# Designs tried in a protein design chat: miniprotein binders against Protein PET54 (PET54). Part 10

Target 1, 293 residues: Protein PET54 (PET54), of Saccharomyces cerevisiae (p10834)
Amino acid sequence: MKASSKAIKLVLDHLKSTGRVLGSVESGNSATISEKTASVNKQQQLQEKKPSVLQYRSYNPYLVKEDFLSILPENLYKKRGQFTNELDFQLMKVRDPKYFQFKDQYYLFFNDYNSLTEYIKLTKHSRINKIRVKMTPLAQPLPTLLTKLQRYSKNLYNAFRSSEQYFEGLNEKVDVSGEFTTNQLRSILDSVEEIENKSVLVWNIPTKLRSHDILNYFWFYNIRSSFKIYWDDEMKRNLRFISFENSHDAYRFKRNYHGLLAKELLTLSEKGDAADYSLEMDDSKILIEHLSE
Short names: E, the ipSAE of ESMFold2; O, the ipSAE of OpenDDE; V2, 0.75 times the mean of E and O plus 0.25 times the DockQ between their complexes.

## First folded at step 3 (miniprotein)

Design LR2 (from MBL with K9E E13F D16L E17Y D20W R23E K24L I26E E27Y; at its last look DockQ between E and O 0.31; V2 from the best seeds 0.00; counts 0 for: pae E 12.9 > 1.5)
Fold by ESMFold2, look of step 4:
Structure LR2 (fold): chain B 293 residues (1-293), chain A 102 residues (1-102)
Amino acid sequence: as target 1 above (293 residues)
Amino acid sequence: SDEVTQLLEEAKFLLLYAEWLIELAEYLADQGDYETAIRLFNEALEILEKALDLLDQARKIAEELGDPSLAEQIRDLMKEAREKLEEAEELIQRAEQMLKEK
């Protein structure tokens, strides 16, 4: 927990540092320092920046790391019993940065290019859910990927903190200027994964339930933030972001309420009377997506 | 303009939501819950129709602003959305057949 909060702070401190350097009145010194740090960053990036990211496109949003490990040759998988560093990767489900909706793709972040190429060789004839695997190394410039990742990470972190921070942060620019390291990428990925483990997206919570009603009824969950990120009163559809202080509560929340009729939640929360005629006709189901799953 | 961008962003979000509903409905149908699957497929149809309406509004504004390249891109999105809508209708028919056979 403490290490993950430190990792998020590290990323934010780095962003603040680059912003202060760019806004400094000492333009001559900033230019000289920027040139030297940029030269070092370019040399470091060139030496370590063979492609290390695989893109896997899939409409299936429920793939987990085991799905990508289980397609390795059975002898290798069985002999080790557990994943090792030489084949280690971080799996990221790609989501849009505003509504956190799945974008039909996954990124696999490997430690180096050799690990990436070995994984491709070992899996090129494999299938996931009976679909032939096609892993695509990203040939796109890493600064563009880093910018998208930082935008997503910042929006997610802000949503985890509060609705005010989320909405205020949507229009803030994200700049990848400054010193780049592989450790910073890993830190961003770790912090995103931690927050996703503690967060859910919930469709169709009845509009009568305000944020304080949700916190009051679900008091036995340690909810950190809860707010609507999308709503349409005409279609009576809404999307709510809910984050918890721990991942177990996010898991329990989904397990207990996914598929529940919205009118039943009103009855359980004591906000809706069963005799309320207008609510009796609403057959909408509460649909919950745990961001880590 | 900002209005076209906002309409496109919302429409693309609704397309993602509809696709997620379809995938969830297919999963539930595989589990034998055809009644829930059919309701979710019909929700997806409603969402796709809303997305098409937003895309059509964005296309008209793009044409009014004199951006025919953007208008063409929006038409391509609309074609894709209509194809998803037809797919969902077919899935509903198959799920209804399975429900009656059960």
Scores: ipSAE 0.000, ipTM 0.325, lowest interface PAE 12.9, mean pLDDT 73
Fold by ESMFold2-Fast, scan of step 3:
Structure LR2 (fold): chain B 293 residues (1-293), chain A 102 residues (1-102)
Amino acid sequence: as target 1 above (293 residues)
Amino acid sequence: SDEVTQLLEEAKFLLLYAEWLIELAEYLADQGDYETAIRLFNEALEILEKALDLLDQARKIAEELGDPSLAEQIRDLMKEAREKLEEAEELIQRAEQMLKEK
């Protein structure tokens, strides 16, 4: 039993350390011991609660939680803390579970129905990017939503691991076990966010570049997996999924290559043999979406 | 119809999967791993055959619905799949020959 006692002590020490349990990105706002204790009690209370979901439709894929907080009254917005505010919600961009493309929808997950109704009242006449905010409670049953979220999470995780895991895993049945609770939802969204911040979708990488060419040409970005995920017949363009060992490399990759002409990528990678591609010339731009942005 | 759209979406996905398998197999064959390459090429053949079946189903439905433009687009995808199938078969034969020489 000595081994079990030591293991339990290590886990308890880890749980008591600030920020070590969460693995979350460091926020400038440190929580006090009192706030951490309140958060734990709140988490226990929320464990049995079913989340309430608002749906927002928008063609803008770049909305972040701050955009939805900024439309609240100024005094309430400045009072909002990530872990202590009763109107707090988790934001999710709705993505295609197979191709990971934005589906022109956002979900706001509230801890209870009262928080949801208060948010609607406070934002009734608000605008995001000059468009009137029309938020509706999600009509879809929660078990149906949970199945969709678990399918997206599974496919994204498999894609992050490798192209092989992605393709093999697509037809696997999603195990929808247990209750759809606020804690279960938080776990799924945290897992999704971790992978999304390390992943990009890239339009218009030249078709001549194979997956191993991408890994070799961009070895300095610590790419984990890279493969073509979609072909758009109407636009005559390809979509590639690329995952990285860390979120900073994903950020740097987008910063350095977004908007670059596809033909320029070939000339940089092929030692100046641009003339060999004159008949296969692509005038399109490399368009990069960082999944967490 | 929704059925044609779903069949086309699945078929296009399988074409991407097969293309990935062929690219990976060619890379491995170039590195001298002919055994793994042959396995992946054969897997690509199975995926391409499944894609062709789904495309044929979609084409028949498009023709029944009186959409000749869609049926033509599907026939173009079927041609692409058949060309990849022939390419994979030739690459298998080449890899098997190299394996015998090893």
Scores: ipSAE 0.092, ipTM 0.606, lowest interface PAE 5.8, mean pLDDT 76
Fold by OpenDDE base, look of step 4:
Structure LR2 (fold): chain B 293 residues (1-293), chain A 102 residues (1-102)
Amino acid sequence: as target 1 above (293 residues)
Amino acid sequence: SDEVTQLLEEAKFLLLYAEWLIELAEYLADQGDYETAIRLFNEALEILEKALDLLDQARKIAEELGDPSLAEQIRDLMKEAREKLEEAEELIQRAEQMLKEK
C-alpha cells in the first residue's frame, strides 16, 4: 500500500511545527497545559488577590488609627479609648521614601478583602474632621508598596546616621524578597519608630546657618546630625534633616520654631547687629515636620 | 534627558513645599489665624502653578523625545498637582468665610 505523499507531508509539517511525533501528544500536552494553567493560575492568583489595602487621601498629617475607628457605626457613641475594631486594620502614614515628608495619604491594611469591603460599607457616609470619607482600594501591587517602605526605612536609617550614608544609600538597590505580610509591615514600621521619634524635617532654615553652625545655634538641643536633603539657591528654599539624641528635643524643636518667620530665627541669635541681615530674607516660614507625628 | 530630569526634580520639590504650606495653613486656620492661613494658601497656589508649568515643559520635551511612558508619568504628576491646587482653593474659600464670620 503506497502511503499517500499527502499523509507523509502532513506528518512532516506537524513534526516541523510542533517538534513532537503525533503519538506522544498525550503526555506532553498535559504538562504544557498544566504549566500554562499553573502559570496562568499563579498570574491570575497574583492578579486576583483582591486588594486588602485602603487608600485615604488627606492633607491632615495628624490622623491616627482612632480617627479611622471613630467613624465606625459601633463607635458612634463611644469616647476615644473605648473604640472597638472588629475588622482589625493597621494604619500607615505614607511618607516619601527619599525626602521623608508626608504624602497626603494613609493606608489601612486589612487582614482580608472582606474586612476591607465591610469597612468601606460601614464608613461610606462618614466624615473625618468634617471631610467626607472617600477611601479607595489600593491598586498598587503589595510588592511595590513593600519596596517603597523598605526604601523609606533604609534611607531614613542612613539619614539618621549621616549625610554621607544618606546620599550614598540613595543609589543602592533594595532587595525585595518575600511575600508582603502584615508582620513584615509591622516589622518595618517598628524598625523606624525610634528614628522617626528623634527626627525632624525642616524647611527654610536661613542659608547663612550652615549645617555645622546649626548645632551651635541650637545649643540647647541635643542635635545628633543636621544636613540639607534638598536646596534651591534661586528660591532660597532648603529642606534639612535634623536628628536628635532624644524625642523630647525633637518635639520641643518643632513646637518652638514651627511657623516662625525665617528672619525672626536670625534675630534670636544676634543680640546686636540684627540690622544687616533683615534686608534680603524671604518672608518664608520655618516648617517643621516631626516624623513621628 | 538631563533637562527633563531637572525639571521633574524641581517640580517635585515645589509640590512638596506646597503640601507643607497647605498643612501649616490648615493648622493656623484651626487655631483661628485665618489671615495668616490665607496668605500661606495663596503662596502654595503660586508654587503649585509654577510646578505645573515646569511639569508641562517636561511633558513637552518628553513628547518631543518620543518617550510616551515618561510623558504619561508627567501627566499623572500634573493631575496630582491640579487636584492639590483645587483643594487649596477650597481651603482658601473656607478660611475667607471663617474670617468674615469673626
Scores: ipSAE 0.119, ipTM 0.547, lowest interface PAE 2.7, mean pLDDT 80
ESMFold2 (binder alone), look of step 4: mean pLDDT 88; pTM 0.878

Design LR3 (from MBL with L40E E43L E46W E49Y K50E D53F Q57L K60Y)
Fold by ESMFold2-Fast, scan of step 3:
Structure LR3 (fold): chain B 293 residues (1-293), chain A 102 residues (1-102)
Amino acid sequence: as target 1 above (293 residues)
Amino acid sequence: SDEVTQLLKEAKELLDEAEDLIRKAIELADQGDYETAIREFNLALWILYEALFLLDLARYIAEELGDPSLAEQIRDLMKEAREKLEEAEELIQRAEQMLKEK
């Protein structure tokens, strides 16, 4: 875990460093220009290209990469190697950078524009879960998408560390440097996925239960942090972020409590009193979203 | 229904938008800007798919409500959208071929 946390920090720190590195690269040094140019040209020939992006809008929050691969023609699945690699993409589920809830859209990042256009040609009349596929190639501005990804990544990392880090970080500016290569994007998405695998969003936990109560009642789950990221006092609704030391505990927590009536959760609490029980007699269900789903 | 009327309004606006993009893309291709033309044609193609989705939904609702006349009118609009879609695909292939020949 320490290694994973260090890797995520390094990726996020890299995303924050923009002006100095770009200024240095743009300025150049005349004394070593020919040597640097030769070295850079050789390295550039081996670099991955800028990713191309497809946007897919859907209210279904449970789509995974396999759902987007399954709509490819059956004969391409028989050649699971060379041709599949040509159509490879990274899937990003769009989440709110502050509240982490699904925002009804997905992005498919392809290694190049040719891969994107080929995917489109092969899937344009297909359906996912009986709904016709509507995919839009993003022309411009990619910088807006990168900014949203960086804000989401930063806020998610801070939430994973602690509620204090999360709230302190909300108003900090995120710097976007140049363009992402496919490798840089993959690194960021992999780091984000590691935290997402260990994190859940929970609607309708009883208002009486505070963060330390959650940690005590569910200590078997190795919870790292638990705090409300959204609440509506009028509607008596709240959204809580909970992170775990490992992905198995996040999965187990969702399995055991998703769909449970909020009033039933209170019967598992040893700290409930008569007044609290009467206030929490609502029929509301505990709704749990595992961020990696 | 009000819902069918709203879906048809949105679909017709998308069809008009796609036609404008196709016209613009053809002009760009005529000027030799095949890269930009291909991008605009692809945008038009996806707007046409969005229009088809809305039309298909409107047709489904019309059929469920027992209005076969309205459903038939919607199928005519869907046919028009599919014809524009095929045109855009052919134009993309032509522009891609011209770009390769540079």
Scores: ipSAE 0.000, ipTM 0.103, lowest interface PAE 19.1, mean pLDDT 70

Design MB0 (from MB1 with I19K L33E M77E)
Fold by ESMFold2-Fast, scan of step 3:
Structure MB0 (fold): chain B 293 residues (1-293), chain A 81 residues (1-81)
Amino acid sequence: as target 1 above (293 residues)
Amino acid sequence: SDEVTQLLKEAEDLIRKAKELADQGDYETAIREFNEALDLLDQARKIAEELGDPSLAEQIRDLMKEAEELIQRAEQELKEK
């Protein structure tokens, strides 16, 4: 992207020029600019907007930001993306911080409380997939929410790196330092989204398949990490976390194996005779959730 | 076997390139490279069988099946083009 690199260089050159000019405008002018900057910073501290969070409960794990925009009046939706819209929000699927399973709820992060109340007002009589929309402001304190989000983020990054990092990190405390700001939230959500795009959760992979078997069997999917994150011997179910080098391979993996019968994943001849096959006559389907979906 | 490892590495590289080509919509070149990878995998399988390693040979057969599935998908995309 040659054009992008040139544009960045022009911006950097402009910032250097602005700094030099401000430095060379010594005396009264420099003091005036400094006073204005200090005043703006003080005003920003006094008028600092804390993000406001709206909670939506839904068993549907496949909702995306577009679904929440589409329930707004058509005139507002059409203007979004063409002109500045103060009603913007960031969407987050609420996931278990340990097992990464969807927790039947979504958070909508607004830049301020007025945007949140306006969104509630505009969507009061709307439906998503035939279900009446009931959204409530989150009662939980913002610092508590940030701590939970940072814990989810840390555990997800550790899982992305390796099973060892994941299990070692589970008992480590995450400390939120400083004020919970819109910028901190945006940074965390962007980082989480990158890893979620490259990761899947898989139910019902045959229990005899270990992490190295998965890596060897699916070698051409560029799997980075694969391990059982949860197992239930009573129900004979297991949940596996798999991360990929790129989001396309995660997408392809789900497309190719979601809904496949677990017994079809392995060939009859793999380390087995007829007796070994009889142990694997499970009719369970492989269920795959792409974390970014 | 170092020979089997080298063949598997070369097949992996071909499949990676073929996937990139398929992502760009160049299904014809992708199919060619997937087929080249299949040939390397078949060579690795034969060597594993000669070495008396039926588990390795079976693992390679599974990889060949996955590569064949990628070819079938690319051929389907090409037809729907």
Scores: ipSAE 0.000, ipTM 0.111, lowest interface PAE 22.2, mean pLDDT 70

Design R1a (from MB0 with K9E E10L D13W R16Y K17L E20F; at its last look DockQ between E and O 0.06; V2 from the best seeds 0.00; counts 0 for: pae E 15.6 > 1.5, placed apart)
Fold by ESMFold2, look of step 4:
Structure R1a (fold): chain B 293 residues (1-293), chain A 81 residues (1-81)
Amino acid sequence: as target 1 above (293 residues)
Amino acid sequence: SDEVTQLLELAEWLIYLAKFLADQGDYETAIREFNEALDLLDQARKIAEELGDPSLAEQIRDLMKEAEELIQRAEQELKEK
């Protein structure tokens, strides 16, 4: 396990300077911090590192952008929600880059720090689904965040194309070079959203069903790619990635098959004999997650 | 450790945000963010101790004490209302 001693030292120096300044200039209301409160270098570092990303931690994997817009004051919400396509922020559900599992958090990507602080102030007393909102600025430097997002985006894109690209690309290093711009970030987020709209994760499809069996039975869906990304022969569990040529097919696939008993899928797909169905009871349900939901 | 670095960076931004909120007069929210920063610093301190870096752990403890003083100041401002 490798630690960055230089990065840790820089963060500690920054935190120490802010504490010393407040203790020195004490006031009834700390409205301003003077030029003497922090070193010029540390103030410049803070200005250059100001966050434009909010993190929202939630167990609920079904939050959508409208959930985060609806907690703004009504006059701002109606103006932005009815007749403009401008975004104050872009929402991303955070998933791990290998198995695409929800990580109990969302990122809100703002254009700049001022937009982020405006959102926090406007929503500080708000609730989402009766739960009090706690938005946390994400402090990671933009290059580090961009690298993590590119890893996720690359793995997702590879899975969307084929099992071969996914597995071959799984350990490839991601190169983040050039300008660190908001336009590059938005391009990555738009690409991720497009692919997620057309993709599902499916637990518990019977292991007897290979990719060609899935394509044959589900011929009335325009499936682009279907393969197992995780399997556990000991526990007889698997996770399958399925991508479609369009988002409507991803949506209706989940709507039609989520919760189906795995043994019923074997019968419907004509891949089992009566003896096969009698070997062990398989009461597992097929669980489907549409990545855009 | 990458985890310690991430915890310290988040604590830094929470302290910055809390100071901003206090400057706007929202002491209640500022105190909540200061306390969250304290929790992150405590978690980072525990990891530093597990890694066997007592100098880092002591530095984090000093930062925790400074954050506690910021909380006390914000609480005083609330009481004066």
Scores: ipSAE 0.000, ipTM 0.243, lowest interface PAE 15.6, mean pLDDT 71
Fold by OpenDDE base, look of step 4:
Structure R1a (fold): chain B 293 residues (1-293), chain A 81 residues (1-81)
Amino acid sequence: as target 1 above (293 residues)
Amino acid sequence: SDEVTQLLELAEWLIYLAKFLADQGDYETAIREFNEALDLLDQARKIAEELGDPSLAEQIRDLMKEAEELIQRAEQELKEK
């Protein structure tokens, strides 16, 4: 079913205008390139650089480059790990620059428009996980993507260090210097890989557990940082960022606690007088997103 | 309003959570979270209407339709499991 991505975008755009939104909306502050320099050089038609980026929308957060290679005709009879990549694209999972959550999107970066169009042609009738492939050229300028990716990288780096650095850094401008290149994209992705491998997003940790209490409760994990990046006190919903000193602890943490009832996590904490935990602990499950997955 | 903003943020959050649950094969919990998101969206819609922002109300209705489509999909996947 076609998610009304337009409505989500409009609501998100409205929400961002009020400054509280859990998604880094592209501030559609199109910098008013001041009208003044429009006068002189008429003739250089800004050849709208033909898009070299494909957008794939999927709710599946676990797609890898191999899934996008597997649908190429050249790979039809090959096993996973034997896929060829004649079109030489880079895959990027789209994560929120502020909250790091998966944004139901993947970008395929091609070297040129011809490679992009060939990929569309070759895959137009293909399916990924039984879902018909529908990829669209990304209409947004590459510098905008780079800005978002730089913001993601910076915010993730800050979050990995501390809550203080994360929150202080959220309002900082990200200087995007230079022309967006595939090498810059790769460099940014490579720069966050280690942090992503060591970082999880955790939903529905009981609000009664403070960040310090979490560190003490999970003392058997080498937790580097733990803090709420989002919370709603009325709905008892919260998102926590938890980083570890090693990727193995991040993986084990997901494996051990993902899908547990939030109330079960509290009963494991010896400190709570079981009595005054009013029964209204939401039947919410602990949900853990590992940022490398 | 700040309230509409909060409701929409939370609804978006629940939709995201529900999608994640559905991807994990927990369609029952996903459906519950999508329905909770619909309730919040409906509240936000009513407030937007009361504030005299019909454009915002229509945008919220489009989100509600999307959430309903996601529920139907999760219900279908649940039946096929």
Scores: ipSAE 0.000, ipTM 0.230, lowest interface PAE 12.2, mean pLDDT 76
Fold by ESMFold2-Fast, scan of step 3:
Structure R1a (fold): chain B 293 residues (1-293), chain A 81 residues (1-81)
Amino acid sequence: as target 1 above (293 residues)
Amino acid sequence: SDEVTQLLELAEWLIYLAKFLADQGDYETAIREFNEALDLLDQARKIAEELGDPSLAEQIRDLMKEAEELIQRAEQELKEK
């Protein structure tokens, strides 16, 4: 890295700024009775419920639970492939509720505050892909995170059922009524994981190939549903959602077709649009994301 | 310089972690993390001095003093517990 002295200065400036925020004398500026009451009430709420969720930001969409376990000291995270239950957590990969694309975030859900703090203490010196692990504890309550998870879960379930159910469901509100429990979170994450294991997102399938063409061309896969989830005709970009009867077919589909040129798919297809064969074809690559990977 | 940067980045993270733990009332663990950060800052200061950068060494000493004040506050809170 060039200009390492600049990096040092940025770190020092940040440390000074962070210290000032926590220890500064502010009350002389302006404090209303309403603002004082709100501040006291918020502090009481935070003291009543301790954090149990860590947020990790990363552009790497391929991190799995094992990556977060592997940064723990070896004698604590594995013995004969096992790890201690007190450090167990549920991993959530954050995806867009409408288009299912990765949103550069992970959440780690721990059973309690003690498990969260123990994980942080054990990983404070660790790196994932050579980048220092800095995880942010999230203050309770978590209504925004839970609402986004429920919206994602509902839209993914609808897409897995059919294109019709997906599009009809986009404007439905998520019911957040009731007390949140660890079992409810586990249930949602488990159901999401089941569908993600059987689903892929595909960029750049030729726009001439419609849903029935995809089913016919890939007849030897057990495809449940296939439809365009996003398209831009002017830019000639499209994103297709494809779900399979089993996770192995989703894996095979990605393995066999990821990185192929879109024009090669049309050339191999006897049923390609006849108008396209006389022109230079699209040279974009077919890009496949298996939602569980 | 590369070594100094790594020490300062780790110290920054440990101070952040220690402040979080103190905010949650876990003063014993917070004090331990602040002390580890001080050790890292002391190493960075020594390297800065050996490299002939008194300005950087002084900035690191200022951060060490701030961390020491936070430790003292956490120790006081622990005593009052």
Scores: ipSAE 0.129, ipTM 0.595, lowest interface PAE 5.6, mean pLDDT 74
ESMFold2 (binder alone), look of step 4: mean pLDDT 86; pTM 0.840

Design R1b (from MB0 with Q6W K9L D13F R16E K17Y E20D)
Fold by ESMFold2-Fast, scan of step 3:
Structure R1b (fold): chain B 293 residues (1-293), chain A 81 residues (1-81)
Amino acid sequence: as target 1 above (293 residues)
Amino acid sequence: SDEVTWLLLEAEFLIEYAKDLADQGDYETAIREFNEALDLLDQARKIAEELGDPSLAEQIRDLMKEAEELIQRAEQELKEK
């Protein structure tokens, strides 16, 4: 039976070499079925275990664990998305470790191979928002997956504390324990979720508004930290990170300002003289991403 | 091309899953999963032929034959129980 599996991997490697599998393989330290076959002996030994991680690619950044539970048969699903059987998994929404933007993919971490295979079997004909669910099993989690998550967690924590801590921490090396455990994953994901619930990314806030202006203009949202995380002079675009004392204020902020024109944001201010139709971004829309959403 | 990639990845997963089931003595479920993999491989072969890649289509045909042999072996084991 080894011969059959080897032949399939050779076909996948052929597709990969011609560029036909560009979207199916992660660059860097990712491990796929096709890459496992091409790996050196030492790396094959380290990853010579059955897969326990599923990768799901989606342009929809708003998927939560409940969405992945809702496509399972009702008899395995408690009200509120809780399981009574061994099909437990941890969901990781992949975000850029520097700019925190969604990277069009999710990882589902299962405790064992049997749980992963059962999930695939039960969901192979299912749809999320009318799109057929296609998931790729990955080799056992590499230390690099934990490293990526740790870097994201650290940078997010620093941004939550202050802009100064964020910029100072960007190039600091992350200490990797060399072992990936379920408890470490859960701990990091829980910590990340707490901060994500209190944080938003905002595109196209008017250039004239500085950090102190943001704090004063939005004084009733209990903002902790606000700074530009990215600026593109060529496209005249900016991305700002804003964190709040509580998750409800982050939710309210997105609800109230998402989709407004930049010029309308200033026009709605108590200080009418702050409205300036000569602003560079007056025709652009305020786009808000709540990190936990 | 992306569709062929997903079909092949799904087929390989189902074949490995079916092998594990057969190792555990669950030949009936293994046969069902091997047949699902075979259907996915046939779909991939048709797409490869439509795209004018006879080399890929031939490789997929070889994989389909191997999957058929695994099905026959599992059916034989099932009869012997």
Scores: ipSAE 0.000, ipTM 0.243, lowest interface PAE 13.7, mean pLDDT 71

